# Ledger of designs, part 2: miniprotein binders against q9ydz1

Target 1, 329 residues: q9ydz1
Amino acid sequence: MVQGLPGEFEDYLYRVIASLYRYAERLVVVDYPSSPTRRSIDLIVSLPGSRVVLIKAIYDASLISKKEVEELSAVANSLGVSAVIIAERMGREDLLTGVVYDRYGVNMVNLETFENFVSGREEVYVTRYKDIYTVSISSEKLREKRLEKGLSLGHLAYMLKTSRKSIYEYERGVMSPSVEKAEKLVDILGEEILEPIDILTSPRKPVSKRDFDKPEEALVGEKLLELGFKVSHAKRTVVDLVAGRSGEEGVGSRIMIVVKRSREGRERMMSRIMKGVKMGSILSSSLYAVVNREEKSLIKDIDYTKTIVKDVREFINDVSRGRVEENEE

## First folded at step 3 (miniprotein)

Design a13
Fold by ESMFold2-Fast, scan of step 3:
Structure a13 (fold): chain B 329 residues (1-329), chain A 95 residues (1-95)
Amino acid sequence: as target 1 above (329 residues)
Amino acid sequence: SPEELREAIRLIEEAIRIVQEAFELERQGRLEEAMEKYREAVRILEEVLLELWLVLPRIDSEEERYAVLMVIFRLREEIETYLERVEALEKQLGE
């Protein structure tokens, strides 16, 4: 069964990867599972300043569901990294360059916007939320410039053909102006009132997934939660569990775990472990393969310097006791 | 480098021959032998994928990177197909 030409989904992903190689310090392609619409993460990039970003790349964002986005969000939240969706359209509408869209709490931009942002060519100032376009402004600079120009709240409101209350809410930072109103504000007060948006923030509505598939995942996950890790189960990427703990007292850690999936053979599990090694490297994460006694025979030809192989009891004991054992093979 | 790309092509050709052997063995009902041939082909293709990924950061042209990426993802699809077939055969054989 020799495969044919790349499909539409693969063509766009290839374009995104080719573009990102120009801007990223490191890039890892997450090519598992094979179906783009069922995969939660397509790329992991390391940008200057040690910024690590999980990327979902798909031409039409309407083709991915809440399930994929929630897992992207949950993994990013658990590992303490950023997440973004790169897409060109959402169903019937094309994504506009220079606009950040909200997709289940994850920032979504088109490829041109992402390139312009990471290259420093152009800042992003416009958001789209629930059919409304608004412009990001500095409330402090808005008030400062208004007073510098000798304008009252009412005078500025009259000039913008809006209410005094709207100007007040802008200056409180609880309301953002429409594009039309922002344009007029810039004409009157200057571009200094604009506040650039950081499109590479952590997800705004983080979700933790704890619906474990196997008893091993539940036992490991609950132990990590007990120790203060943020833990998420993953079904739509290379690893089965991700865990992260903030640098309380300057010490942070990240852990990723591979567990044998239902109906999974040796070759597929080994492939996921090898892909997990690449993910662990870019995420500065430890990678564990947690197996039952019966499953240990499936773990052959592993690089033990990059993958820590434990059974469930060994993992729980090591983590519980704070013991760090270096796998020398 | 051109030498690395020539080696990659040679290995892909070798893997294709092995897959054709696996198809024939499977058609003959020789399922254990077919499974071993699929595994051998997957191993070779995974080695090629690793080498191609190592070449990508050294390619300056965005168009050339795109071309290599197309090959990588096409090979990945082939690997996934053969791995699915191995899993099906393992189930039939009780492994």
Scores: ipSAE 0.012, ipTM 0.506, lowest interface PAE 9.0, mean pLDDT 82

Design a14
Fold by ESMFold2-Fast, scan of step 3:
Structure a14 (fold): chain B 329 residues (1-329), chain A 95 residues (1-95)
Amino acid sequence: as target 1 above (329 residues)
Amino acid sequence: SPEELREAIRLIEEAIRIVQEAFELERQGRLEEAMEKYEEAVYILLEVLWELEKVLPRIDSEEERKAVEEVILRLLEEIFTYLERVEALEKQLGE
């Protein structure tokens, strides 16, 4: 089994890729770091409508930890893009089709559910948190239908064998009913109260500057935060920092930064930069390499990298002057 | 503001002490420990830098504002100096 682990991970990833080819306008495979269980992002896809999604694809989601998922969440939040985990199992439990699972604040679905959602074949209404299944409802339609039927909050609560406060919270969108309560609500008020779930929403995860491991990363990150960017440190993907600033949906500035890692060889750094160029293309993001003077000279000689090369001082000076997207040579 | 300035001075003094420890460790050939101390000092100076940057837009006096701006620039130069020292020590540790 130990010998089969890399093949098993690759087989599932390829299955996911094959599925996504039918729906994605663009697709980038993130194969760094090489270990699937240490990698926070496996795929980046661009769907119709310029909707970009960061995807973690793993057959058994129990094999990734909170660290990988929180980084996926933070990177997506900073860049203003969507994130999802595609998996078939969670330890000993198989993921049910038509159910959205919560994994550390990121939506997790099986491949069939993802395909049905993006193709428009089947809408998703059910979420699962731990052992509890809840049904997505339209608070506005719930209230409208309740009033149309001439029911008070108390009357509806009595019929559902629940509290007046529960109905109030359903109508505020603060709480979702169990499957049993939702079935009774549909029986009383009609199917129109059901609201499909958008599985591709951005994660609701705050970004913390305290996540920085190195003074160089902290210095660069702090400067970007000062300018109004949302910034995330990354340890489990191609880039070391990501930053985004958006005023409208699908519009804004995105920056990805590769910082020379401690004891990192030239070959590994160049590999990360080249992979970063591919990520930058699909994310419509500027890519910066923050390196020392000797490494800067080497990188500048390689036209195909399409990377903005700076040392820390130059980067801070340029960012302070509002030059975050210019490619200077 | 006066209490914030007092805390900033205390942190700068703490960072200076740590840098002096780093110099002595480096002189003794204890390069890994020296590198850790330089990094520790940089993080303290960054904390001071961030606090001063928060105060800067709230300063009404042009004289006081320029004085704080000068301190910020000096702190940035010190931070860069220590980061360059860390990089140099890292190269020595690598061989």
Scores: ipSAE 0.000, ipTM 0.465, lowest interface PAE 10.7, mean pLDDT 81

Design a2
Fold by ESMFold2-Fast, scan of step 3:
Structure a2 (fold): chain B 329 residues (1-329), chain A 95 residues (1-95)
Amino acid sequence: as target 1 above (329 residues)
Amino acid sequence: SPEELREAIRLIEEAIRIVQEAFELERQGRLEEAMEKYREAVFILIEVLLELEKVLPRIDSEEERKAVEEVIYRLMEEIWTYLERVLALEKQLGE
């Protein structure tokens, strides 16, 4: 909850929300922790086609560190959903419209690029990874056009002044050409080889955070790992643990867990649980609160939220017997 | 609670008054002041939206839940409208 006159960081978040309201089927604002620079996730949106996206929104992406981005990536990876950073600049550099940037393996775009993409107005073909710009191509169309023109891998490589292996890897989809090589490919084979980028993909380099702070987190996390879940510990959002496992239909099972933090009062924990209910609903995830046995009575009044309240032993017994349930809301 | 709902209504009414001030400033060609007033109203409406979203899971009655959801929907529509205005004015002023 925001109180009083918002600062510069909240102004940008509001601008992003305005764009998202136009296209989102559902939108959840993650306002915990209160500091935008310490928060790993600002928004969760459900877009047409059952696409769920975790969004970090900040005007200058240099103001967030590897810690925030890695947690965004880890949570998205564990839950099997997409992640994106929406920003206008990175320190001294303004983000260019029409370019997808890399920030620790997460796609980063400016707001104009994001709005053009989700509205279908403009396609994006250029990715910037570190200091290198590459162009997205269709491996299938590249091969098709090469064969139509009667060119071998070696002939095309010679024309591009590159290796046969490079052309082979372009056609396998494991490598993208530089702008210079892409221009030459278009000159030889035609622009039909270009392929628009899907900005809303899973993080490129999957990360899991298993740096548990408490014995309760470690015991719960290790049990979920044993059962085949991808598990991540979170410190910069509403929940403390997230877990996901692929199912036969590709949706799978998702679990989020709130664990009582050190020096945390009932009011703060209840606030996190309520926010976790909102996150669970949009993510189709079960929400658990893991508490001490005596503390269980302090949160009994949340039965109507369908949050499952357990101590560590009860939780381990339940998951071992296949009793973990999806949040159907 | 009834008190939380009364406070939400009061804040919505305050935001509406500020929007009316912004509209009048815009009509007078005082675009920068109008933009600041639209922004202030949006901030208030977003605060109310977040507060209502927080209490929604705690409502036991289906009737009351649907009523609060309707208010949330209306707030989203208004926030979007005024933010679009702010963005247009910001563009016009070259900021």
Scores: ipSAE 0.000, ipTM 0.224, lowest interface PAE 13.9, mean pLDDT 79

Design a3
Fold by ESMFold2-Fast, scan of step 3:
Structure a3 (fold): chain B 329 residues (1-329), chain A 95 residues (1-95)
Amino acid sequence: as target 1 above (329 residues)
Amino acid sequence: SPEELREAIRLIEEAIRIVQEAFELERQGRLEEAMEKYYEAVLILAEVLFELRKVLPRIDSEEERKAVEEVIRRLIEEILTYLERVYALEKQLGE
């Protein structure tokens, strides 16, 4: 497949980056792991209003699996930030401008739709789920306008060529109308019944999964869970673990952790830490490096990055005390 | 469920056997093999830790919940102890 060939992933990623520079207050490129189809997050952007978004950018979304999307979703949910997939195609299907698609619980839009939304040029009203297109409406305004026009549920249903039950469910917010039905509703009741979609909403369903390769991740994750953090383990991005909560006074709301395996080389650890520094900065997250006790002196060269270096026991003790520390000379 | 707790006990027993193998290998001066076995046991105990955490919200009995919380606390200390032993052996083998 042409879109799957080397270079085409980079061409689209750079096209997305160029577009986002016009709208983002801050932007970080996540280039780890190096393979774009194995990476869960490509970009992190800060938009006006302190809206932070984790972005997966790929021309053809069929080239990523459930594993990448589930990690994107889990990381975003744990950090309390938004996630979106920006793509132009899904296998044989081109993504339509003005439509929000669902991919494993994550909103997916084409680049033009994302630009129109963040610039305020055009609102988004249409969703696609399981091959069905529906239009976002305000249930309360729909009921209000129907009653103002003196229409019964049955009369409105007849005009729309649908059931009375469907109108009832639209007014309860249980069901959304098709594009055809929504156009007729607007013709009868006015466009005020339409409700714009926030494409940057957090994923609807929580992701709860034990997923780790290192016992250090399990210990650290368990301690954070005990303290009320939402925790996600990661294998397809720079950090090994992310955590977030509405914190007690003095405790940071977001923590990201790079964990050293017992046999991991210093060079790989340092590379991940340096990339994690950039990621933590845009996410306003503390960055911890959890290392072997004997190796803390060996990685002190990162003190200027404000990375908090701990062994596992020190980390557990530090988090229990609700401390937020900077390594600063 | 009783089946989930039974599986946790089975895994703990498996980890204990592996730790005993590691201890004997260490006594024989087979330090690299001992280190690998300690690490293997730690991974099993970590899995048990997460499974018990999943069970906690479903325990209605306060006595049973406290018992599981105590097992979790002990598992954390055992994992830390064996990891420290792995790190010490790794340092020794590097020299």
Scores: ipSAE 0.093, ipTM 0.621, lowest interface PAE 6.6, mean pLDDT 82

Design a4
Fold by ESMFold2-Fast, scan of step 3:
Structure a4 (fold): chain B 329 residues (1-329), chain A 95 residues (1-95)
Amino acid sequence: as target 1 above (329 residues)
Amino acid sequence: SPEELREAIRLIEEAIRIVQEAFELERQGRLEEAMRKYMEAVFILTLVLWELEKVLPRIDSEEERKAVEEVIERLAEEIYTYLERVRALEKQLGE
């Protein structure tokens, strides 16, 4: 929409929240920053099977840029969780139910598709990329069924009115058929060649954002990288740094860090910490508030949040030795 | 503001009444209507939860802030409980 109406973004988010609560084991609302178009993550849900998903929810996905999507992707990649965009339209086009769209390497679906997928009502098989619709197939099953039917690459190509090279590329997994070709393949070889798309997979183009704004972020981030964590800087959500590592060594597998942002007062920092506590719970992540000595007075009475408060030096020393606050001498 | 907190309490009370309606419908074997009422209550409680999270950083009193955090935690638990009931009813109805 060229015109924004008050509450329009909130109305859609509320609809998404209501729908997701029906299927989610847990849901956390991330309403920081307050502007929906500037926010990289709106919701975090825990689905049956211990699947955690970071969700960006916006009615028109054209209203968010590469910056928001890259951060969503980077945070998900660093924490080892899934990411998805839920939207109803992309500028002039309505998102079709049953189709997975690509938005800077992150899967994007409409709400109906998401609900059908997580409820098990309908599988998703169709992807749209740069105005082209393709159907997900199992290359191995395609070859297997073709050979069972006694068909050569040329025979199958003739039946589909396509080239031998196209069939070869389908069987190699380097090309996916159009909807029309997939329908013919199913008619000849059976539905077993179709492979449902997991819309809740990790982002296809994994990224890490290391564009640190402050020396404190760089020092902490570089130390975590040195210790084998995947690290990303965040500007468009509750926390400033996220880090993840396979297995439980040192300070654990997932860490989120809040650092005082420029021109930020106590109220905003406390708000981010409180929201970070909720995010940490659903993500099974440790939450740290890393402050300079001058900033320690800004974070008063934080113990009830279970946030680990460190200055930069304390954090680096503790993480380097594999210690957490409760293990200090 | 104090008015926002009073409104939150009112909405929670409304959601409780709706849950009681859902219980009664469930006892009567009107399972589809019960599910709709549970979902309506979940929706209201979710909106209240989100609004309370927004006002939390503006509470100056540490005592009041902790009390609101406890309410937020209890609301999350109630939402989970009612969603589990919806899931159980869906299985009972079949698809």
Scores: ipSAE 0.000, ipTM 0.213, lowest interface PAE 14.5, mean pLDDT 79

Design a5
Fold by ESMFold2-Fast, scan of step 3:
Structure a5 (fold): chain B 329 residues (1-329), chain A 95 residues (1-95)
Amino acid sequence: as target 1 above (329 residues)
Amino acid sequence: SPEELREAIRLIEEAIRIVQEAFELERQGRLEEAMEKYRYAVLELQFVLLELEYVLPRIDSEEERKAVEEVIERLREEIETYLERVEALEKQLGE
């Protein structure tokens, strides 16, 4: 956990952790890499209803780049879990409570909005894209209530000071009304037309990161792809590869892999593996350490950590034969 | 009313023009742009269909009512045709 030596980034992360302890069934802190602005994932939480969420927590979201967010998105997509960014600012702008912002296809909310959503205290209806605020509505209920009131598309358009086509597009779900138009719609048709936003959805523009740094990563990743896994390479978190495959009952196979990085000593790799064990536990994922055949003896002693140590050939043979082990608590 | 029917006809004519643009884009192999034009045309026609469906039960003249029913039926056929075209393009682009 984060405590003792608070910095600006650590202070906010601690605030988020303290808040989430109230709602989370399980929580894992991902403190690797050590720099918060280079880290794609800060927290993993398990919420009631078996919802697992990857969280990036940073006070000012302008301090992270597209690279961090794309990796957050790619890891979440590959593992079949949700992702969200929790922040208070974006540059000079404070994030408004009750508003979902878009950050490279990942939902971004302030801490108060997240708490209100997960606690059930307050639903979220407003999205911001660039400088435009829109309100989430149920197209089916909008049409139903309009017809119940005996209003034509033209009558409602006149009342809202908009076009008939705009009302039709609202009713088709192609367009969402502005806050001003939504307030008038609610006044005329009632609050039932509003549709709550699920802030814990999958990323809107799912990305698979396949820019492998090493031949070992490419060989392992390509084999997992051939077997039907969604695979992503990671450079900004504890593990180097993540893979997931959906099952019949929504239960799939998840694999995380640690590969020895360039200039990485045994101590640093062991540290990443230990942190990966915690991640695997909350994600119900198998954790593999993939090493060169010559290096296998150097890390064999970590078998006791529930990490499966393999060279590339052994790993490929095991997954090809369906011998993927799940990491159980 | 005659004004509402004139507006509906104008919008149908606009949708047909857009379909012609989509057809030309499709001939040029610009399949994604063609698909978007077909979707736009469908949206325009569905807009007209909803307006006419609203007006239909409020028409007192049997002759005018039958005319509107004929337009509604034609619109449904056009919408179905263009939606089938969109589905075909989606499968072709997805493959």
Scores: ipSAE 0.000, ipTM 0.099, lowest interface PAE 25.6, mean pLDDT 79

Design a6
Fold by ESMFold2-Fast, scan of step 3:
Structure a6 (fold): chain B 329 residues (1-329), chain A 95 residues (1-95)
Amino acid sequence: as target 1 above (329 residues)
Amino acid sequence: SPEELREAIRLIEEAIRIVQEAFELERQGRLEEAMEKYREAVRILEEVLKELEKVLPRIDSEEERKAVEEVILRLAWEILTYLFRVLALEKQLGE
């Protein structure tokens, strides 16, 4: 374990960090907000092959709600990166190794499954959706192997103790077999019918959050939307807005924005900016601080952080003139 | 004590400056120098964390105690972040 660190939430987070250091090219800890159950993102890692993953790490995933997971999903979707939840249990249920769970469209796995996947030790083939476990199958290879063995749909169905319609739907790709049926299929047709699951995919049901809290956020966000960016508002992490769009060369642009919050002093805003600098580095994202013109003095002396300071009017004018993309360099 | 707290703040500010130097060195591809700066910042933050842990049991106010506990936790996270950053850069530099 992590020596000298308090609390069960912190103990698990540090266990995840210690495991990931072996595989990550870069790792950033997102420690804002301070409450783990209200935080949407705990870690950002860069894995070999330029794969960037936003990670929510919590021992018991039942302690986070739809609000946290949807923001994780929305931020990942807007930035064009992967998202995953790493947890050991869901209330009274322990997460099984080798199984990917669905939580509001985001893949959820235990730490052992994540390590086995990124290290290449074990592929993942089993999904749990609600109460049902299914195995990922290649429809084309299933049909190919069945025909090579000289088996009809009915003959294979009889061997599996299932219907002809079920075999047909497996081969059509609209239904996945249970673990029991998949084990029998592998025994008959070979392991080549299995299709590995990539647990580091973009969220299945991408969400964009446009529930802006302040006029400044709405004005900035709407302008970025008009320019073709995917935009999400964030309330449960360091930054207030994230935006991204794909480039024709496959490069793309990423922008993160910290907006001065009501009654927020220099110290609190500077703290968020410093944390945002670390996030921007691993995400290859520009970082903007948007303040009222009268409030620019509150965040003086931040030139060294490479944070771009603008008021709303300056920001809108700059993005309209295509200057935002230059900061991606 | 107010003087011990003032010193802790001063050291945290020094560590922040050093981390900012490390970020710039890393951006420039000067990875070995960046690693040295991250390690230097970690050493300073570890000293601050150690001193705050000593002061914690002497705090009478429950609200002030909780505030210091949160600072200690945040410093621990920063230390781990920079240590794992160094490990990642060492792997990247590999020879």
Scores: ipSAE 0.000, ipTM 0.191, lowest interface PAE 14.4, mean pLDDT 79

Design a7
Fold by ESMFold2-Fast, scan of step 3:
Structure a7 (fold): chain B 329 residues (1-329), chain A 95 residues (1-95)
Amino acid sequence: as target 1 above (329 residues)
Amino acid sequence: SPEELREAIRLIEEAIRIVQEAFELERQGRLEEAMEKYFEAVIILLEVLKELEKVLPRIDSEEERKAVEEVIERLREEILTYLYRVWALEKQLGE
C-alpha cells in the first residue's frame, strides 16, 4: 500500500515554510485551490511590527500567469497588506540574491534575499526589470553630495562616462543608474546616496478586480464600494470577495466573504470556510459566509468558528448600519 | 535551561503520539481526520523548533549545544516529512 510521493511544487513550498517560520510571529498555509499553479496565494505571514504579507511561493515563476499575480496584487491592495513572490527561477534564468524582480507589478525575490531582508542581515538595492539591472538611489542625496563636492553635472557625467542628461535624470528620479554607474557614484559621492528597497511595499500598479461574475457578488461588492471599501473579487483562493477600509492611524475594517461557487458541494464550501477562518485570524478580518436562506441550516454549525452567516439582504443591511465585526485574539 | 529542554522533549513526545494517532486514522481510511492530526503535530514541532533556535545561542556548554543542534536538525527533517504527508493526503482528498 504505497501512498503519494512529494511533488516538486510541494518540496519548494515546504522549504519556504520552514525558512519563514523562523522569522514569522504567525504563519498560515493557504492550500486552496489544491493546484499550486492555479493558486494566487500560498502563505500569509505576520512579521514583527504588525506587518502582514501575502506570499506566492513557486520554484519557477514562469509557471504562474498574469491572472494569479494580478489577484495576489488586488487582494493585498484591498486588504491594505503587502504582497511578494518568492521564487528561485524565471524560466531559464536563476534569480540572483540581492535583486528585486518585477512580476506584473509585484516584487519577486529568491528565498535567500527574503530571509536576509526580514532578518535585517542585508538590505536590497538592485532592481531587475526585463533585462535591465538598476540601483536604487536617493535623488535628493545624489544632488546634495554632488554639490558638496563642487561637481557640475558635466564633471560627474565625465567621471561616469555618461551624459549630463543622465545625471540630471538620476537627480530627478526619472532614471536609475546601472550597477556599474552606481558603483562609481558611490566611489565619488559616498554610500549615503544609496536608498534601500522595501521589498514588502504595496504592489506598484495595483489592479482593481471589480468584474463580478455573480449577481450576489455584484450586489455585495457594490454596497461595500459605496461605503468606501476597496473591494476585489477572487477566483484563485479560499474567499470570493475581500474588502478593506483604512481608519485613522491605520486602524480600519477588513472583510472576507465566501459565496457558494457554481457546482460546488456543501463539503467543499465548508472546507473553504474553515480555511477562511485561519486567514481571517492572521489578517484581523471578519469572515462572512453569504448563502441562500435554505443553506443556513447546513452551515450554521460553523458559527462557533466566528464565521458570520448571512443571506445577501441581511449582509447589505448589516454593513449599511456599520455592523461589521473584527476577530479579536 | 534544563526546565526548557524538558518541556521541549515533552512537547516532541506529545507530537509523536499525535502522529501515531494520524497513522491509525489513515489506515482506517479516515483521511480528513488523519490530515488534521498530522497538521496538529507539525504545529507543535514548529513551535518547539522556534524555541530551541532562540535558546541555542545562549548555551555555554559545547556538549549541550551539540545535543540541541542535533535535536533541531532532526525536528526539521520530521516537520518536512509530516508536511509532505499532509499535502499527499490533501491531493488524495481533492481527487
Scores: ipSAE 0.000, ipTM 0.210, lowest interface PAE 13.1, mean pLDDT 79

